# VHH binders against 5'-3' exonuclease (pol), part 2

Target 1, 302 residues: 5'-3' exonuclease (pol), of Buchnera aphidicola subsp. Baizongia pistaciae (q89ad1)
Amino acid sequence: MIIYKKNVNYLLIDGTSYLYRAYYAFLKFKNNFNKPCGAIYGMLNMLRSMLLKYPYSNIVVIFDSPQKTFRNELFIPYKKNRPKMPNDLKEQILPIHHIIKHIGIPIISIPHVEADDIIGTLATKLYKKKYFILISTNDKDLAQLVNIHIHVLIGTSNIVLDESKVKKKYGIIPKLIPDLLGLMGDNSDNIPGVPTVGKKTALILLKTFGSLENIYNNIEKIPKCLIKKAKTIYNNLHTYKKLAFLSQKLATIKTDINVNITTKKIKMLPPCTTEISNFFLHYKFYNWNKLLKQGLWLKNCK

## First folded at step 10 (VHH; from f4 with V99G)

Design g1
Fold by ESMFold2, fold request of step 21:
Structure g1 (fold): chain B 302 residues (1-302), chain A 124 residues (1-124)
Amino acid sequence: as target 1 above (302 residues)
Amino acid sequence: QVQLQESGGGLVQPGGSLRLSCAASGFTFDDYEMSWVRQAPEKGLEWVSTISYSGSTIYYKDSVKGRFTVSRDNAKNTLYLQMNSLKPEDAAQYYCARGWYFYDSSGEWTFDLRGQGTQVTVSS
């Protein structure tokens, strides 16, 4: 297990995925007014864990915006199968932003831009400046961003994924994850893929031909002996070619969004301990308030 | 067209009151947290308050707590700021602002939309 105590320069946190994970992990947690505060608690718990594990890293939290994006223009059903954010989660967002500000962690959100594209663009720019980046998210699709200096933590795993670990875990190298999703689709994002092509078949095709483009350039060479129901799969690949490439485009994280965010703008600030303590007392996080007063909950920025 | 239009500013004596309104149009108002910000001459934008999309959670800058009350009427797409016990230091152009929080390392919030503002003047 790789521990990135001194080598990780930037820790990019997918704040939207953290919000949902925290919310559903603590659905019954309520504050002194019998109002749900489980997302607040869970978000702080996960952020504190990262602050303690990566004390030398500059942490940045990135959120989705509520506005539609270019993907909704390309494919109207994109993410329409997702339920709207629950109202009791929406009520917790403002307090979460408030406390993140007082901890001194910068927040990035850009209208009409998905958090994944902000993360992809920022990670790529920082990588080009010779920094080491860790991305923490529940979205497995961010694994496509992994390279020699960009690594990811996915979900509840404490295992940092580099290029080889992405291949071991998902069956394909990071750069081919969009091609995999172009074939098999992604029900969670309502990305269609090619009918009848699932993960097993998509992996065989990608390992054989190396890319979605090469699969279609060599569609007559599909090895019938290695693929179950090859006639059906061949017909569907041919019929749904445009849908495969649309699905790949929907699944591809942008790394070239025009983002005017410099390293100076995303540097952490010193925490405001008084405001953090007031917040903890308001939500009855008394154990955390004791740790804060002892200097054990947070440390000064380095 | 997406618009925010502030109104209700004017001249008031110290200790007086004003009520600002912000009319929103062209977007789903109750999907957004809303903020009041202000700008005095030769100064940067100063955050005043933020209200959650439903109005149930509100944060104020310390210097206005107890004197200012923000509210929203989602049926009328309108944001309000009731300012009581006004001080000369409160004189500024007041803007309502929409959107997700953009917090950079300078400690300033950036919003995706704000109106043209309304002037509040507090005479000695």
Scores: ipSAE 0.433, ipTM 0.779, lowest interface PAE 2.9, mean pLDDT 84
Fold by ESMFold2, fold request of step 21:
Structure g1 (fold): chain B 302 residues (1-302), chain A 124 residues (1-124)
Amino acid sequence: as target 1 above (302 residues)
Amino acid sequence: QVQLQESGGGLVQPGGSLRLSCAASGFTFDDYEMSWVRQAPEKGLEWVSTISYSGSTIYYKDSVKGRFTVSRDNAKNTLYLQMNSLKPEDAAQYYCARGWYFYDSSGEWTFDLRGQGTQVTVSS
């Protein structure tokens, strides 16, 4: 279903999360040389869906870079439990960059900077200019960026998360998501948190005291606010205070990374339809090439 | 010490050939797309070609297609550019470049590391 969405000025796409979703959705998809092309196909399918659904939005795709970041310097185990990128996915990256450029969508990747921090910085700059921003990603931690003019699509959901929906989904307001992760940790990113403090306990503490800082400023009051294992939780909060704040820092998306990006640099350009057609023919996307020739792949003309 | 060292430039006549090499050190060469870029006197940088980390995918600027061939040897941490049928407009300082980041969709290439370059001169 193609629905116009007139209020979104900028659509920021977490390209790395799209890449992985496309790859795993189409693991058995091969071209006529028996080489994997499922990430290429899936990425294009998702991007086309966004182009048609948000025809008035300026779309930008952001990718991670392979270099280490400040988080790896702060905490060596950060994200180390993640498997390396599969080799057959790495083979598809350059073709994906190539076709996105010819579609006319700007791509951003900054050495030594995570895509999350680029997205956070761009969204914040655009928000200050009073634009409405939609972030599309599989990373639920980006929900911390949500405010009145920054909304998030997470995963395959068609539900746009505003402040209210983030609070319903997470149990806490967007700005406290890093505090929540500082307490409970994040297994997927190898962020430790405080031992024995899970989501339920962390939410009780944050709802009672309002922030990680306030929990520790009122640490002597914790036993009377907790429901079970209060002595163990108190001891672990006290013992692992530095780890809680390190975890919060690791989970906090930066919004002030020094990037020289202007609205001119992120403006979409007209597609290069000849190059897109050659690409579709090369990968045997014949139905898409037919739609492109009819003016129906990128836009509805008449 | 992260470094890219180009070599193989020189003077050739129109229609001649040169082979450029780029030796990489101090980083994991296999993790990066690699590119050739060039700069004529008082001109901006011009993208020439990009090769995927494995060498399986290669893109060329239109004006060099069929004349230039890029390749890489990941075991030797080297990038190559075979230039055939050289024209006067190919004369430039040639750089190898590692990685990319873009600020727009205009086809502008911005790279995180670039070598010192090697000069290619085409004259009779």
Scores: ipSAE 0.448, ipTM 0.787, lowest interface PAE 2.7, mean pLDDT 85
Fold by ESMFold2, look of step 10:
Structure g1 (fold): chain B 302 residues (1-302), chain A 124 residues (1-124)
Amino acid sequence: as target 1 above (302 residues)
Amino acid sequence: QVQLQESGGGLVQPGGSLRLSCAASGFTFDDYEMSWVRQAPEKGLEWVSTISYSGSTIYYKDSVKGRFTVSRDNAKNTLYLQMNSLKPEDAAQYYCARGWYFYDSSGEWTFDLRGQGTQVTVSS
């Protein structure tokens, strides 16, 4: 199933992934004081593209917070191999929040909570209210949230991923992505998985038994000819059972964060065009200021 | 533990000046954007200004632009608010705040940490 542009009620933007994409796409972009402003420009460029593509959607931007989360408490090495945010990107965050506010887009960031869990919770609450949700992110793990009313755009693709497309692209249905990562791990997040179990083996086991839980409930029924190196893999599955379920838990996006966020609180506001113009002039975005004055930067007709 | 402690409030006449300080402890101060917010009697929390972690970028509420100056000294873990040309409308409990928790659609901020505040009173 596909979501038509007119059918998307809420567009949830992974703001942190947009920040990094914008930053690295425009490393050479500098302002009047020879300071980098490429993340500001790139973020606005991507947000404008979404505003124009989805003019009837209520847009919300979600950011990570810098504080440790429950995942760091469960498994200290979680994401410890990630580099620190570059200082020149950190300097651009406040201006980015400022301009998003004046465009009229609500921002959410919750201390000690990853953006993925905020997105998962919001998408689930909105879907239960019969809304259609599109999530825009670079994080492939958000594909686990896909269902009949929740779809995902990954990276720069124009292709909206539904359940069928997630299965075709990733080899497994959305809800089993945490189980896949529980077996194979995730080197980018320091999620350990089960030693010697890679993607191919994990997919075979999940397709055969349906879930991580079912694999372990039927561990003695794994046929010796089903997987290569079956003796080693059987021993490792047995030995590292707790690690598999820890890895699954680390990879599972929370959808039940206890936050009082209502649809009223995430409603877009009218843009403040005077403040947007002042911002564009400050950063020498003169072409955008011209478009804004002509009513062509933000769509005014609804 | 993690703390913010405001000081420097008091009673002034209209047109007067005050300098508020906020001492931070228990966290890496220069990793955070810092804000001043205020609350007048019978009113909600009102955003006043925000300063970036290095101090390179500063935003002010329109009603205080040109009268208030925010600064920070990261070596001393201290945030400052110089308030000049004070008006009766500026009378409030002033709070130092770290980061933000939720920016709702009413245009108000909910911050992840704030202090106990310091009272500013402006008497005609």
Scores: ipSAE 0.477, ipTM 0.803, lowest interface PAE 2.4, mean pLDDT 85
Fold by OpenDDE, fold request of step 21:
Structure g1 (fold): chain B 302 residues (1-302), chain A 124 residues (1-124)
Amino acid sequence: as target 1 above (302 residues)
Amino acid sequence: QVQLQESGGGLVQPGGSLRLSCAASGFTFDDYEMSWVRQAPEKGLEWVSTISYSGSTIYYKDSVKGRFTVSRDNAKNTLYLQMNSLKPEDAAQYYCARGWYFYDSSGEWTFDLRGQGTQVTVSS
């Protein structure tokens, strides 16, 4: 079943996003296996869905590394509000990695580099080669990468964000999303933004002046803008200028990570059905094993 | 300083046994999967085994299954590799490595942390 475009050359999957989504979605998943396996099942379910929906696309899964990144160095509180990964989820990572590999999907994980930056970099490289890229993620901040050749798929849904959809959703074009987040902050990532500047105010300012930089180039005009508490906003913008730009930087996905990932290295391989079967049996995914034996589990795959 | 240090290598006869150890320092050991890799003369780096943070999940290279056993003691920050029924083809420099494979700046798979290795020799 092809739902979006047949000409999607690459499907880049935010593996970390998928992992957490799977974990929580299948938290109550029960089988006869006494070890936690809900995240494993969920990941496979989601990946299978993608394989079936995009049978002619080259799929790549990208994961975060446990190491600190440049963002942690720039801003110590960055993502400190995030709970530590539960042990039962942590234990499922290795099996997930194992099964994805045997399915034939290339995995990318780079120490000290966030998955988002890997995705941004890879998408940019592929874009320059005139490929069409679909990024699958539940993190909508990746919408900043959207252009004519890069779209964002919301998870495993059928909702695709192109430039027009991004503008409609965020009220601003993709390239200004970091500017928006620089002003209003991002609580999810503990990015502070400018105090008292909310989304509405930020959007008005960006629409008026065109960029964060231009806002500050014209900061003297802020008290005359049609925004609530304009004087207060002016003062805060002035006081927290460094914080605004820091927040913008934190919210900006890198597209120039210094890694040489070639198309050859990220090419999907044929699935190892024997290993997949063993995996299913080990985790007592008997129904999937049956489908696999019947050639139905990856029926629409290359 | 972040470091891995292997030990326990040596010379054994075919069919013999060795137990390798890897001492980790400078990082939270139980936050990472750990792996053993080896490099034989005139061969590339070869994956041998990977163990999850708690040790509950383990994978082996097919050629060492049933003969090698990986384990870890998180309280001691130590990784182990029990090698039984050693074969001449097992002779190599054995390395302890941290975490997953990743692409380096050259586009090659590697580990972010690897020890200096310990030599295993199996006599003919």
Scores: ipSAE 0.533, ipTM 0.808, lowest interface PAE 1.2, mean pLDDT 92

## First folded at step 12 (VHH)

Design k1 (from g1 with E108T T110E)
Fold by ESMFold2, fold request of step 13:
Structure k1 (fold): chain B 302 residues (1-302), chain A 124 residues (1-124)
Amino acid sequence: as target 1 above (302 residues)
Amino acid sequence: QVQLQESGGGLVQPGGSLRLSCAASGFTFDDYEMSWVRQAPEKGLEWVSTISYSGSTIYYKDSVKGRFTVSRDNAKNTLYLQMNSLKPEDAAQYYCARGWYFYDSSGTWEFDLRGQGTQVTVSS
């Protein structure tokens, strides 16, 4: 766990996924406070853990913007099955941004761009500069970004996923995750895929033909190559070809959005200890304020 | 069409007061955090204040705390900035800014929409 902390140059945090995890992990906090602060507490707890584990890494937090993206234009039902953000979580967002700023962590949110695409683009640019990147998120789809220098930490797991561990966990190499989702779909994002093609069938097809494109270039060979219900699968692949490629496109994280962000712009600033202390006192986080004053809550610049 | 239109600027004496307004149209005003930013001649944009979508949380730049008060009237789709005890250093073009921000390591704030601005001049 702690063994990898010195080798990570950049830690990219999926801030929106952290928000939701913090909110639901500490939902009961609001029953014991004058105002809801469970998401604030949970977010700070997770960020502190990352600051302590990766004291030499440059940390950046990326948030979603609520505006429609290109995916909504391509497929109207995309993510429409997701509930709206609860009002008591929404009320905690501004304080969370405020404290992250005072800790000295840069924040990125781009209108009409999903956080995944910002993360994908930034990770790819840093990778091309020979940096090592760790992405921390609850979104399993970011595993498609994994390569020799880009790794992913998903959820509460302490296990960093490299290429080998992504293949073991998902059954294919990272680069084929969009092809897998193009076939099987993704219910959580309302990505349709091909009817009757589930994970097991999609993995067999991808292992046999190597890509979604190659599956369709060799569609006439499927009855010979697939032993299970080949006629039904052939018919559905043929009928729903456009949905398969639409689904692949929806599932593909962009790595080339026009983002003029230099390494200088994402460099962490020194923490503002006075403002952090005022924040902790305001929310009655007295134990954390004591730790902050002792230099134990986060590493102060020296 | 999405619009933010600032008004209420003008010339005041040091120690004087002004009330700025920002009329929003073409979008759901109640869904957005709103900010005031300002720009003095040959200077970059400077963040002044941000107010949450409901008005329940407000943050101010240190140099304006106690002198400036931001408020919003969601029924009128309007953001306000009450500026009291004005100083020469407050003279700037003031902009109303919508919601989603980018904060980079240089301390630069970026917003997804802002208006044309209204000029505040402080002189005796």
Scores: ipSAE 0.374, ipTM 0.752, lowest interface PAE 3.4, mean pLDDT 84
Fold by OpenDDE, fold request of step 13:
Structure k1 (fold): chain B 302 residues (1-302), chain A 124 residues (1-124)
Amino acid sequence: as target 1 above (302 residues)
Amino acid sequence: QVQLQESGGGLVQPGGSLRLSCAASGFTFDDYEMSWVRQAPEKGLEWVSTISYSGSTIYYKDSVKGRFTVSRDNAKNTLYLQMNSLKPEDAAQYYCARGWYFYDSSGTWEFDLRGQGTQVTVSS
C-alpha cells in the first residue's frame, strides 16, 4: 500500500520515545543559562518535522506515566534493567508538555498505563472509524499493531512499516510479534521468553504451527520440526509454558484500555504563537523565534 | 497509602495573604510534578500552577502571576502555595494534585492524585 502523506488522518507520536531520543541526541545542548535543554529542543525539532511532513494529519502525543503498570505487577523484573530517567531529563518534561500544549497538539498520559497501550487503544478506536493511522515511534515492538489502516513510522525517518515490511523486518506477520517475543523474550524490556529459544527457533516454530497456542497444542511434534537442540527446546517449552505465555502477555500491546478518548478530545487546536514565542525567547531559541514570526516555523494546514 | 493533604486555607480580606501547604505521603514526592488547582462554587476545576520535580520550572495561570508563588520542599514532601494580594475571584477550594494530562478540546486538566482540598474565602 502506497501511503500518501495527505491520507494519514492521525499521527500518533510516542512521546516517550521521542523524549529519550531527543535527550540523547542533544546531550550537550544547553541554553545561555547553562541549563540542559537538549531534550526540549530535540523534542520540538522532531515535532516540527512531523508537523511539516504531515500537515494534514491530526497529531497526538502520548507519554508514559511514572507509575507502575499491570506489567510490573504481573512480572516484577519487567523493565528493571532500564536505568532511571536522568534528573536533567526529568526536569525538561514540564516545559515539553507546556510547549506542546501551546503548539496545539493534544497530549495523553494516563496513570498506570504505558504509552504503548494508549497508542494501541487509540489506534484501534480510530481504525474502527475507518481512519488511517500512522504511529511514530522508535520502539519497533509497536509493529504488532500494524494492519491495513495502521502503519508504523520509524521515528522521524521516512521508513514506514506496513504488513509486508514488518514481515520482512521481523520474519513474521504483525499479529504474531507478541508470540515471537513470548518465545524468544525481549531483553530491552527484560521479558524472559523460553530459555534456549532464540529468534530463529521461534520463527521456525511460529511458521510451522501458526501461533504460540498452537505450538503448545502440538508440542509433541516439535522434536520432528527442529534439527538442532530439539530435545532441549522441547523440554524447555514444556517446562516454561507458563513463562512463555506470561512473556507473550507482557509483550502484547493492549488495545482495549478503558479510557474515554474521543476524536473531539484529541483534536488539534490552533497554536498560541505568543506563548510559543515567549517559550522560544526564554530558552534562547532565537532562530526558531525568527521563523515563527515569519510564519515559517509551524506549517499545519488542518 | 498514597495521599495528599492540603492545609492553610481560611478567611481573608481582599488584599490579604494565605499560605497553603500540601503534605504528600505514600509515594516518592520528587518523582512527580505537582500542581495546584482550585474550584470555585458552581465552577469547574481550574488549573493554578505547576512546579517541576525540583522546582526549577514553574508555570502559573495568568490571573495569579505576580501574586501567587508555588514552591516545594522535597525533603519534607510538601508543596506550598503562597497567595498574596488575594481577590474575591480567588475564593475557592484549593487542591494539590500529582501528575497531569490534558485534552486540547476541553482544556481540562486532569490529575493522577488530588487531595481533599482546603477552603479559601476572600471577603470583606
Scores: ipSAE 0.687, ipTM 0.863, lowest interface PAE 0.8, mean pLDDT 92
Fold by OpenDDE, fold request of step 13:
Parts: sequence; structure tokens; C-alpha cells
Structure k1 (fold): chain B 302 residues (1-302), chain A 124 residues (1-124)
Amino acid sequence: as target 1 above (302 residues)
Amino acid sequence: QVQLQESGGGLVQPGGSLRLSCAASGFTFDDYEMSWVRQAPEKGLEWVSTISYSGSTIYYKDSVKGRFTVSRDNAKNTLYLQMNSLKPEDAAQYYCARGWYFYDSSGTWEFDLRGQGTQVTVSS
């Protein structure tokens, strides 16, 4: 088993990211009653993997809330391109919460606050206390949080992003990722960016000027900086200045959400093996129940 | 205005029954899991039951299993709690609560919305 080299004090899991990944990975997974349970199974499988890989880390799972956030208020089209959660997935959320609870993992879901902002805030609070934090997510935007105290694990893989790897992968340092997205946009979240400014152009500009703000402070120099479509890009940058900064703001993960989250509150508890067993039996996860009874399902858990 | 309003509480003898209702307004009811919680005098908030969006999944506190039944009518935006075989230890202020929660190491439940509650008293 490959374990990350650094001692991870806290493993913050993007639960929403895990949820959707699990759902689609096990879309055809049904129980004996032909009830969809693939998301439940997949989530548990991923969580078990994390528990085994990081047995001495305090794990926290963070979920999105269904309510609107400040981003929806700032920009109405924000994430409007996302499909509504399927009903068969929606029905699996409660069981997932239930089993995670009995595994002893703290769960955080805050109304009107995106999971990313909770993660950003919690990670910030924890690193100030001199902890090392690993964030597990499939969302590339979380890479903006990476520093010497905070790394990002790509899902349940063994790929960990530090500052150097972020720069290599995205072509820019973590703190400028929001600036990059402010320029080029993010189709996944329906963040517009500046028209005709793509990733390549955005990277050139950011590398040349150092920040979105500095780009605009030196906007008159842009036509001489770019080889292709320089005049068009200049005009669009000028015209859509407000949109660029709005896009940057939308893409910026908050690290200062006013929530009462303490280390005590997010401490893992011992697992309730009886309840876990009942859960496995209910969903006909017999193999897992067998492992649980043998002490092998949570064998590497602290 | 987003709100929850509980009703149906009262005084009953041990072994009696009550049916609590929770009327939801100001939001899409079927987008949320719903819970019942209770608080007895000098005790903390205690989880009683949670029901999924469609009602297909339900969980109960062990001490109320077999006696309490939670249900919901999404068309009426209403949550129910049928309480049978009531015991003195069931006496409490009962609240309905909406959706997402914060679960901490102390076992405390924090919900995004909770009603004003309805009083249940069990005495001979």
C-alpha cells in the first residue's frame, strides 16, 4: 500500500465530489431489491480506502448544501449548467450520512456555504495551528489552496499536488489560479471569464504581469505582448474588466467563513461496529460485513 | 418566509399516543431530509428520527424504535411523528428540523432550520 510521505494530520474530503464520483462509478449497482445503492457502496469504498491509507489522520467529510450561496447572488448563471441531482442519488445521501456517522467521521454541511469554502476555511484554521492538511478532491480549483501546509490529493489516487506540482500541472502558482480562471473562465462552473481569452493567453499575461490586477494596471502594454489577436484581446479585456474581476471572485475559494469549527468538534470517534454491521446487512454488503466481523474492514483505522 | 411549525403536542398518560405534525413553508420541502429532535428539561438536544427526501429511508433512535413512526407528505409540505406507547422519558419539547447538519464529536446535531417546538408531557 502506497502511503503519502508526509505526516497528514487532517484529511479533508470533498464529500460532494466523492458522492458524484461514486454514483457514476457504480451506476448499475443495485441491491437485492433492485434499489440503487451504488453511491452508498462507492462512497464507503472510497472512504475505506482513505481510512486504510491514512490511519493516523483525522478525517473530515464536507458536503455542499442545497441552498443558494453568495456566488448565486453575485452571478445568476453560476453553475446553472449543472444538472439537478438525480433522485436515485438524492435518496442515497441519508444512508451515506448515517454510515459515515457510525464510522466515526465528522461531517460538515453548512447552509448557503459551498463545500469548497468550508474546506478552505477549515484548512486555513488548521494550518495556523501548525497542522499539515491534505485535501482529497477531484475539483482542480481546490489547487489554489495549496501551500507548504496544505496539499491536494487527486481523489482517491496516489497523486498529491504540492506547489511545484500545481505549477507544473496548471502552468501557474496556486495563488494565481483564481486570476487564471478570472481571465479564461471556467465552463464547469459557468464562470464566463473574458471573451476570446483562453488558457494559453491567460497564462502568458499572468506570467508577464504577475496578477490580474497588474494586467489591468498595464493594459496598454498588452497589444505588444501578444502575437495573435492582440488587439481583440486588448479590447475585450478593457470592455469586460468588471467581468474578469467578477469571474476571479467567483473562482476564489473563501478562507474566512464565519463558522464555529473547532478541532474538538471535528475529532473522529470510535466506530460503532454494531451499527455498521446492521447497515451492511441491510444493504446486503455481506462481504464487507464478513470483513467487519473479522476486524479487517477497519483494520488500519486508528 | 422560511419556517417550520410543529403541532400536536399535549398531555398524555403513559401508554398513550400522540401524533405530531410539522408544517413547512417558504422552501421546497422535498429537497430536504427532515428530522425530529427533542429536548427534555435539563438535557441537551436529542435526535429522534430522520426521514429521507421521499421517505424511502428512515432512521430512529433506538429507544423509540417500534413505538414511533415518522412520515412525510411532500404534497402537503408536512412532516409527521406518530408516537405510540409513550413513556415518561419521552416527555420533552419536540422540534422538527430541516436538512443538512453539522455532526460533531460530542454528538451534537446542528440543523439549518428548526421550528419553535411542541410540548409533549407524559404523566399519570
Scores: ipSAE 0.696, ipTM 0.867, lowest interface PAE 0.8, mean pLDDT 92
Fold by OpenDDE, fold request of step 13:
Structure k1 (fold): chain B 302 residues (1-302), chain A 124 residues (1-124)
Amino acid sequence: as target 1 above (302 residues)
Amino acid sequence: QVQLQESGGGLVQPGGSLRLSCAASGFTFDDYEMSWVRQAPEKGLEWVSTISYSGSTIYYKDSVKGRFTVSRDNAKNTLYLQMNSLKPEDAAQYYCARGWYFYDSSGTWEFDLRGQGTQVTVSS
């Protein structure tokens, strides 16, 4: 599906995803004071790209909070394999918030709630209001949210995932992505899945039975193509049933977070060019400041 | 329990100084940006200052720049606001706030945690 820029009502940006991408992309980027500012620069660069590419879309940036979430409570090892945020990145957070503010982009961060769940919830709410939503992220898990009104933009690329593309890319329809991850696990988030059940096996099972639940309703029935591993698959599925469903739950993005997010609250504001300029000068982004003064840095009239 | 407790408010004459403190407990202090906000009578909540995790980045409301200084001691889980050259318009209930919740279309930050506040009165 070709998505026209004017047809994207809301662009939900996974700010955390952007942040880390920016940080690593510009790891050596320092200002004249030898202070790391690569994340700031990268974040702005990506945001600018989005502002220019989607000038008629309402952009919202969503960030993780530092607090533990329900997933940590459900599964202690959840994301424990991820390193702590580096200090030099951590120190760039406030400036990023500051500049995004003055750009006029609403920021959402909710205590004890992951950005993904905020995105899922917000997208769902907007969907119900018949808006078309584009989610920009590098996290593959967000593809589970894809439907006729919600698509996923891979980062700042031009690759947009609709239902057909999700199916092509992942081998499964969006709504079954959590089921898939429940079976095969997700190493990035330290979601265990079912031991020895890989992506291929998981896909076959899901394609055959239609859902994780239905797999277990038919656990005694193994597809012929898996007959050589039938006993092992059965035993593992049986033994780790709870783990499979836990993994599914962990991998499932919430769409019903109880937060008061209204369209009014997430409306973009006009940019404060004075503050943006000051910011650019402070960090010696002179080229951007020049563009800003020329009215060419951002094209946001909302 | 997660808590912020402000102290140091009082009555001062114009031109006077006060130092506010905010004691944080129940959470990892250095994982959060911290802010001072204030609310004068019959006025809305007003942002005063925000300080980064380590204190390396600080932002102030324009009207308090040069007069107020925010700092933090992460070892003590304490946020400070040194207020010099106080003006009558600085009189307000001052609150310590943790991190941020929303920046919305109103142009105002919302915070996920705020203390009970400490009263600052400036009167001749």
Scores: ipSAE 0.669, ipTM 0.859, lowest interface PAE 0.9, mean pLDDT 92

